# VH-VL binders against q5slc1: the designs that were tried, part 2

Target 1, 112 residues: q5slc1
Amino acid sequence: MGALRGRWAEEEALRFLLGKGYRLLWRNRRTPFGEVDLFMEKDGVYVVVEVKQRASARFGAPLEAITPGKVRRLLQSARFLLGRDDLPVRLEAVLVHGTPKDFRLEHLVLEL

## First folded at step 7 (VH-VL)

Design s4
Fold by ESMFold2, look of step 8:
Structure s4 (fold): chain C 112 residues (1-112), chain A 121 residues (1-121), chain B 108 residues (1-108)
Amino acid sequence: as target 1 above (112 residues)
Amino acid sequence: QVQLVQSGAEVKKPGASVKVSCKASGYTFTDYWMHWAKQAPGQGLEWIGEINPNSGGTNYAQKFQGRVTMTRDTSISTAYMELSRLRSDDTAVYYCARDSPTIFGDWFDPWGQGTLVTVSS
Amino acid sequence: QIVLTQSPGTLSLSPGERATLSCRASQSVSSSYLAWYQQKPGQAPRLWIYDASSRATGIPDRFSGSGSGTDFTLTISRLEPEDFATYYCQQYDSSPYTFGQGTKLEIK
């Protein structure tokens, strides 16, 4: 179970990913390298999913999707949670734009 | 160097409106959301709302809904905040602030220098 | 909305001492979505810490941020004269974005 932080948006992101065949392993887990919002598995690949809520969608020229430092910390967190470093891990994001009654999800695979 | 330069101090009477400007330089204005915050004398910071400079779309904190209007002019890289039906408790320094450069962040960097709005009769 | 409560409201210390500033949230906040700002009188706030523990560019190593869930801390290991200011925490886990009421760090 998790706290109420990002509750509706994180719940919608989780529901969305479960509907796409992802399996939930852990939620809101603290590691020495940072916090992981959703730790999941799909087709033999472990997936760190970061969820971000905003009141409305953002559009513009490309901004960096994720900093190299955060990539490093998320990968280290995944390996910590798995207890090994030889399994395939992928980083993904779900951006939840809007309100509980009117939202849009944007699902991104983050390239390393 | 990224800078946000705000318009000068304003003195207004209750019931009037004020429009504060925020001119951006040193970055692509339409790539970053702009936020506005209020700091009453001797008080902390309060978020007012945000504007997407590309689309013009806005979100306002509930207590300011109906009295605040945020706009922008992309040709001069300038954001505006207008507050109407001014009251004495609207006396404050108003800041603009640029949103962060990543899609996971909404920390504010940099901030404008602030605009003092004084509401007195 | 998420209420951030900072403590103490005022912290009176001398240069060379260690400072500990607390920020407590009314709901859990991911450590990825908490920032700290420094503000001196007559100046705009400045970004100090983001993602709970990452220092902004140019911020000295004596500043460290930590915490998760509802409890976050800004620590200054050895106060310098320039560190006396007001510090605000901010959450950006969910809209509307909110700030703590501030901790004023003043010279004793």
Scores: ipSAE 0.280, ipTM 0.771, lowest interface PAE 3.7, mean pLDDT 86
Fold by ESMFold2 at other seeds, look of step 8:
Structure s4 (fold): chain C 112 residues (1-112), chain A 121 residues (1-121), chain B 108 residues (1-108)
Amino acid sequence: as target 1 above (112 residues)
Amino acid sequence: QVQLVQSGAEVKKPGASVKVSCKASGYTFTDYWMHWAKQAPGQGLEWIGEINPNSGGTNYAQKFQGRVTMTRDTSISTAYMELSRLRSDDTAVYYCARDSPTIFGDWFDPWGQGTLVTVSS
Amino acid sequence: QIVLTQSPGTLSLSPGERATLSCRASQSVSSSYLAWYQQKPGQAPRLWIYDASSRATGIPDRFSGSGSGTDFTLTISRLEPEDFATYYCQQYDSSPYTFGQGTKLEIK
């Protein structure tokens, strides 16, 4: 099978972020605005982390910015999960390239 | 304008091979993965595989492993899909489609016009 | 491999009616990594919806996508004659990227 298994990549992303001092609050949470992969906290800031798995790196591919619609849905989801809209929230991504035995991670802070 | 133009229809005998081409224009060919899909007459879409046009690296759906080969020629911005040991259920329209990657997206836009491959005894 | 199952297989409606097309995934599709394509006979598929709910360029606002997890929906609020076609969902959460088997939306 040439397929990535999404749960393994999300577990690796979580392990990576925990090692960087992030604290996990929730994972795989449904909201009226979509699903949040990982909802975390670091240094008083709440962090929505999205995880994307790929079989191999998209070498040479253009990196488009996150769409305005996706930004809106992630922020709405964070506010829903917190029950308030006055707390600091940041968006991040972890791109997982490869297979469970041969992968690497890219960790990105997303511009809003 | 981004455009994918595929080679013309082909008629083949069982056991033969076919090679379909997909010529890209209007963008940097090596920046976007190319995908191939099969649609048998009156049926749905089935993903065959993908190629990184820069490195030549490929991933194939398991049911096509061993019979499909995807290649490209970067000098003419053209991707190829070759299917060997053809059988009657390989009769289909074959599409190329460009990956439209974002941080989270890998949808297909645009698609080529399709190439009908008919396998008949 | 994530299997996508669309329902109904065929949906027969009249212009002016509301259409609801379902796509169910065999496992959760993280962050709604799902697209919809429209295809008419003799034509290539065309991107319609991406990221579960974002319309592609030029797609009328009577089309809306929604859903998360394993359940996704394409809704057409008021059918026009040009909307009768086959619609496919596609996931891109993980390779291999897979399609649903399609829903044919036909005029009653």
Scores: ipSAE 0.197, ipTM 0.740, lowest interface PAE 4.0, mean pLDDT 86

## First folded at step 8 (VH-VL)

Design t1
Fold by ESMFold2, look of step 9:
Structure t1 (fold): chain C 112 residues (1-112), chain A 121 residues (1-121), chain B 108 residues (1-108)
Amino acid sequence: as target 1 above (112 residues)
Amino acid sequence: QVQLVQSGAEVKKPGASVKVSCKASGYTFTDYWMHWAKQAPGQGLEWIGEINPNSGDTNYAQKFQGRVTMTRDTSISTAYMELSRLRSDDTAVYYCARDSPTIFGDWFDPWGQGTLVTVSS
Amino acid sequence: QIVLTQSPGTLSLSPGERATLSCRASQSVSSSYLAWYQQKPGQAPRLWIYDASSRATGIPDRFSGSGSGTDFTLTISRLEPEDFATYYCQQYDSSPWTFGQGTKLEIK
């Protein structure tokens, strides 16, 4: 039954965003352009949320917050899931630092 | 040219300690986490842990917790891994490797050339 | 921790043939968080594929990666002599980061 366990960091990220008033539309959706972890909506804006677990605390931007290729794939995936390309879409990340018993969250809006 | 150069091979007796160095060049040492991995003879790769060269913060795999210590000297762009209370099954090649440049990555590029540590009586 | 199981353990093929290497995870791994490495005897591993399907700089287009969930594949469309090596998958979805045990691709 181990194969039934989901990603713990994704569950914590989802709980956190729901608590901030985000609404979940889909999760773990595959598209021709890649996989979307969480596809959500907040205040009339569609939000693609990428979740990454970090083994240790690492706050602040690295040299590159997100690669141009990953930005393109996430936006293409959002347009695919919506069936159109004229709706407002935002890219966000939730970094989950630590372990299931001791973690902290960092929530980022990714500038395109 | 980005490069990681490790210290030379070591022969140790059971119960001793070994300290392997990894000197970085061609990039800003403090901008990337450094990882260490073990490869026993004829075996695959095993992650040991990581260090933030800027802060000195570390995180170790459970198997190595309590026996491994990772440090660095930023003045010479060098990371270190010390493994204590050596056993014969610690005989392996030990690699350092640089983390990726993105918040979504933890792939390793480049790798050091490796350091053979032999533990024998 | 996430266990990665590679198959086959050894794959014996000739230059010009197609190779398919499998990596299975003990639990779901996002395709964003899987990499492949090539290692030849006496050498350090080299990054080959990241994010399941993105080739590292300088890697020939005969190499392609794919997969999602628990099942990932590295495909070599037409083997060249330099492609015979051991290949490892690695996940960076959940710590600790783990590697598969490797698939040795050898000349038949």
Scores: ipSAE 0.467, ipTM 0.835, lowest interface PAE 2.7, mean pLDDT 88
Fold by ESMFold2 at other seeds, look of step 9:
Structure t1 (fold): chain C 112 residues (1-112), chain A 121 residues (1-121), chain B 108 residues (1-108)
Amino acid sequence: as target 1 above (112 residues)
Amino acid sequence: QVQLVQSGAEVKKPGASVKVSCKASGYTFTDYWMHWAKQAPGQGLEWIGEINPNSGDTNYAQKFQGRVTMTRDTSISTAYMELSRLRSDDTAVYYCARDSPTIFGDWFDPWGQGTLVTVSS
Amino acid sequence: QIVLTQSPGTLSLSPGERATLSCRASQSVSSSYLAWYQQKPGQAPRLWIYDASSRATGIPDRFSGSGSGTDFTLTISRLEPEDFATYYCQQYDSSPWTFGQGTKLEIK
């Protein structure tokens, strides 16, 4: 059942962002605050990228796009990985819909 | 307040089909994926599949592919799971459960009360 | 698919003791996409922990979730009589979503 593994979706998200001029710093890094999927940089801003895979696109999104607790943990993880907390950090998402053979991507900048 | 109410217990013979309903209330039915899970007597939880109530799109676990059909009726906020060609190891409690409210979440809250399906010969 | 293996299968403890329940994934579960559920006999499962460490509404603070990658833990700091139940972990990193087989926490 490797065809539905989250790692394939993360690989596609990474390829997509590299093609958009993002630079990869770390991937799948554990911190005391959680695991970061992709930690990247673009235009002088550090970017935590969350990757979420589903077999089909999520429709009818609820009021909350991301929980406040998850925002806090992702920012804490970024500062841990950087070793400082005075640098600009942005949260982004790549939503990967489908299977390895038939997928679509959606790229979102998440408001902090 | 948010509630999932399932149809009553069923007793079926091997080879028959069963259709379990799950009526949602207290939230916008079409905004959240609905999931179904199986729990055989004395055993753990097994994910069967999911349906998007808005689009009708479904995804099924490979084990149930070909025997399960999930549908919904948005006019009465009700999801359905039909399992065909029943066999004795389909005896279980079947649950519906609502997907989480966030784009990153797929935890299940709340769950329906469960529907016991007994397949006896 | 991601296989979740819970250990131990059964954990026998007394009220007042500390419980540690383990959930191991067959591959990394990114971004802590992991939940825990409590289930008592004859009842539906109930969401207990989401995103590995966030307590659901109304869950007492004696419950804590932790872990990342492949290893996740549910800890109950001081067992109460109502805590004896079966606990399941569930991952939502990669479809299909999967559950662990459960840990039955029973009174010794």
Scores: ipSAE 0.341, ipTM 0.807, lowest interface PAE 3.6, mean pLDDT 87

## First folded at step 9 (VH-VL)

Design u6
Fold by ESMFold2 at other seeds, look of step 10:
Structure u6 (fold): chain C 112 residues (1-112), chain A 121 residues (1-121), chain B 108 residues (1-108)
Amino acid sequence: as target 1 above (112 residues)
Amino acid sequence: QVQLVQSGAEVKKPGASVKVSCKASGYTFTDYWMHWAKQAPGQGLEWIGEINPNSGDTNYAQKFQGRVTMTRDTSISTAYMELSRLRSDDTAVYYCARDSPTIFGDWFDPWGQGTLVTVSS
Amino acid sequence: QIVLTQSPGTLSLSPGERATLSCRASQSVSSSYLAWYQQKPGQAPRLWIYDASDRATGIPDRFSGSGSGTDFTLTISRLEPEDFATYYCQQYDSSPWTFGQGTKLEIK
């Protein structure tokens, strides 16, 4: 099953999103700007999904967003993978809390 | 403003235990995970584990499992790390460090000033 | 567990020179979950770079981080006397979080 925090969390995130009607395009793809965990599609929109293992959903109050630098690199990676920059792209996160036998997923759709 | 202040240096004999404290100020203690790291003399940094100050949940690195216990007291915004059955290679500076504020981070900022634990026979 | 290997172990240079410090991961660090810390003798580590390339508050522009996958670099374009220290990389992609063994940047 793998470790509580590691590649197992990415597998569970993928299963979860597939169950929600997302379609997987690429996975663990390297680009000159970084690596993308899951690159997916939902309802005609391309989605960069970042998977992060977390021990608590309460790390900040209010919950802080991703940094501008990370947003820029994720969008650059999406453009690289698509070979163009004129298609709609959404950023999402799946936070994995708990153990392989008792976990919860937090799914965030991030506003650009 | 955001500060982590650790307890003072300790000298212990082999087989004893040590408990290091880390007092937080300048932020909401229960909103951020606290981490602990070890640095043996002349060596690099090694992650020991983490505690959620709100719930008390912990995760320990495998090599410390069974000898380390992390706790906290939310009423005084203080985290603790206890290491038992000390041996000479436990001689090190021990740091507490706050987890990052972003949803994708687990970098550490700030760090406590460090606590030297010396194990000598 | 992701092992981070830094090279060189010791880097001897003079002020004004360019420094290049390497951090290699044993497996891919997805989404650039990598940080760099500076440490001087008798002091705690200080956050320097996060997310592979973003400078922490107050870190001078002469420091830049780059890389992805398994290869990461910290570059100092023109060394100042205060830059001589030990630098550590750290990954936060997969638990347990791990550090490289450090590169000591010392004056030649």
Scores: ipSAE 0.320, ipTM 0.778, lowest interface PAE 2.8, mean pLDDT 86
Fold by ESMFold2, look of step 10:
Structure u6 (fold): chain C 112 residues (1-112), chain A 121 residues (1-121), chain B 108 residues (1-108)
Amino acid sequence: as target 1 above (112 residues)
Amino acid sequence: QVQLVQSGAEVKKPGASVKVSCKASGYTFTDYWMHWAKQAPGQGLEWIGEINPNSGDTNYAQKFQGRVTMTRDTSISTAYMELSRLRSDDTAVYYCARDSPTIFGDWFDPWGQGTLVTVSS
Amino acid sequence: QIVLTQSPGTLSLSPGERATLSCRASQSVSSSYLAWYQQKPGQAPRLWIYDASDRATGIPDRFSGSGSGTDFTLTISRLEPEDFATYYCQQYDSSPWTFGQGTKLEIK
């Protein structure tokens, strides 16, 4: 059985979301449009979750949360993975601030 | 116009320290992390570390930990990088660079023009 | 930390040719967290591509970036004289942020 590679921040994000009742469908899934860190489901909604690690908290909220290009690629990836484009999809982020021994999580719903 | 203007070239002896400045203009200095990178002659880029100009928080690459100190003066929108106990292999161009504006980005735009530090006996 | 290895070290081509520059990561990097920079002698690096495939403002569409996981590529479909420079990849998936060693694109 082969070993899977994951980011430490992604492992923490996954653990956190599973504890909030999310169900994991795929992780680190490659598509023609890019990679999806975590593809999950909660209450009948499919969720693309992007995980971002930083050494310390940063702030960029008043400028923009996410670029239109990244939104497009994440939605295209969800469509590819589902095989259709008419299902409810939500974009979320888990920001992991710190190091493996000392970190804090921030969970965001991204407005499209 | 977003600009980063660095201090001029420096010539130092081994064992000395150097402090390079990076003056920002055209944006809110405290809203973006500032990064520093090293480029030795004929070599690639190496990340040194970063500073949050608002809080003063820093993170340094392990290779530079203990020799680098990054500071800032928000009243003049200026970041500083000080490298101590200089060695001959510290001879390089040092760049400051601004972090990106998004929560997912940490690309660098713009960059300062670079500061050549020469360490010679 | 994530090590980025670029190849080739030097790429010698003529104007009008297609260039392909490789960047390989020691660990998986989300395509959302990979950038490319162009640098000419005596100048600072300039942002060229971000998020693996998005061109920075003003960058011609003959430049395209692609890749995922550990393998990323910068392609120049038809080289112009101004394209001869050194190109660096950079990851921002996991701190510390790291750069590749560079590929020098030079006139054959």
Scores: ipSAE 0.458, ipTM 0.829, lowest interface PAE 2.5, mean pLDDT 88

## First folded at step 10 (VH-VL)

Design v5
Fold by ESMFold2, look of step 11:
Structure v5 (fold): chain C 112 residues (1-112), chain A 121 residues (1-121), chain B 108 residues (1-108)
Amino acid sequence: as target 1 above (112 residues)
Amino acid sequence: QVQLVQSGAEVKKPGASVKVSCKASGYTFTDYWMHWAKQAPGQGLEWIGEINPNSGDTYYAQKFQGRVTMTRDTSISTAYMELSRLRSDDTAVYYCARDSPTIFGDWFDPWGQGTLVTVSS
Amino acid sequence: QIVLTQSPGTLSLSPGERATLSCRASQSVSSSYLAWYQQKPGQAPRLWIYDASDRATGIPDRFSGSGSGTDFTLTISRLEPEDFATYYCQQYDSSPWTFGQGTKLEIK
């Protein structure tokens, strides 16, 4: 987990995505536009991954919405970290349901 | 339009139980998690737990485990919170609140008007 | 559990002044998971700011939120009479969700 004060859900999400062939580029990067949890790459596409811990086992929830402001800040942050704005970037989420002892992961591709 | 209306104030003796209701209107009750929070007189807010109105799944903050039960009746769009073995420091206003409309959110909007529970000997 | 400590406990100012309210977390909180609420006596809390910096619908632009890591701020650039209330921060990064103890903004 690293530091006890770290985000345990983020560590589990990272391990999960690495196992799926994602490559980590940046972690917990602050930019002028906001914070990016995981900035990764998969099959030549850059991926911003946001990690959210859910208190309960809220697996399969119908909530799909992401605010337009958050979308904008994540994309601007990706362009800042890349130093370019002409590369494809995908937004994804990993929802970590439950507790460190008993959790489940839900991996979503966010449609813009 | 979206509203949460809670049951009226309660006065209870130590050792009793109280059950507070929260009736939702203006939205699809089963689409949003419901949360409960406590505010003791002159003090801040404390999260108690949540319920999925569709499945009935619950999660309680450790401090309330064993004394709180959250339920719902989907036929009348109503959530309930029951607190048992009441003691004097349970005197507080109890709020229900609807979860946010986003997958990354657990902020609360709207809130019910609150229910004062007074525990006195 | 993440403890949120707000300061000052009470802030006494006059209309027209600038207010700065602090919320400090016991461990890092992603700026995506911090909200602020306003509460007046006898009323329920009302959502004011979410995602550290985004104003809820209808909240005037004199309110701004900022911060990251362990330090978050709510700023009111020019106080109006209606702004005097208690403000709470809330984190939803790690369960259980927790609130700060509040800052009471009162008229001097």
Scores: ipSAE 0.522, ipTM 0.851, lowest interface PAE 2.0, mean pLDDT 88
Fold by ESMFold2 at other seeds, look of step 11:
Structure v5 (fold): chain C 112 residues (1-112), chain A 121 residues (1-121), chain B 108 residues (1-108)
Amino acid sequence: as target 1 above (112 residues)
Amino acid sequence: QVQLVQSGAEVKKPGASVKVSCKASGYTFTDYWMHWAKQAPGQGLEWIGEINPNSGDTYYAQKFQGRVTMTRDTSISTAYMELSRLRSDDTAVYYCARDSPTIFGDWFDPWGQGTLVTVSS
Amino acid sequence: QIVLTQSPGTLSLSPGERATLSCRASQSVSSSYLAWYQQKPGQAPRLWIYDASDRATGIPDRFSGSGSGTDFTLTISRLEPEDFATYYCQQYDSSPWTFGQGTKLEIK
């Protein structure tokens, strides 16, 4: 048994992006290729947002890359959710460093 | 050739401390966080905590807070885990493991060979 | 904390058979932050699958990982003698990182 499905870090990431003028289309949507945390729109571009939480206080991108497999699955999920593959899509990350009582956010645009 | 080599088995009395070492080779030691995990006899794996070998910053699972200390010596590419006030249920194999190379990953590769710590009264 | 429950606890099969190992999470594991490890007696765990479906370097293509949300599966399409071991799933979605209790795959 368990509590309601949900991630506290995802809620904080959503609040942060809404404050930056992003518009939410879907959240926590399952596809044959994986689950999309936040599917959003900003200035005519669809945005797949991946949220990663760590209790450790890591800032900045300590590594240079997202795996090619993860990129592929996120883009395939966007295509599935949109029902087409000819629309502009961007990948972004919100890194949530810390715990519910003490956290910081870092927002990244992932280069494809 | 990336390798983690741990110190040998230890036998300790209840109330003592143990310090397990994990020597890294084949990569830049300070570029990757190091993790530690416990596996009691015949049981599964339990995450203990992590250390940034560059800064020395640590984070411990709540169950181990107050009894575990993770340190490192960057001059010999070695991480350490010390567990204090040992009790019978601390008998386990303790593993070090290297963090993954991506911003989203926290899978562990490679693992050290493990260090058996036996606490006997 | 995210609890991972693996089933079955023990799976008894013969070489050449197909194996299906399940890992169920107590809450959604977003974007497939899930890995699988193989462990043989007296040895350290070895990374097998990461990001739910990506094979680690050198892992044969008879191993495949799948799933999303709360339900994840490791499949071995045609068992070889060296595949008999214990398999653990691990999540890295939410701290603390947690492991399933393992599925022992043994020779019938």
Scores: ipSAE 0.577, ipTM 0.869, lowest interface PAE 1.8, mean pLDDT 89

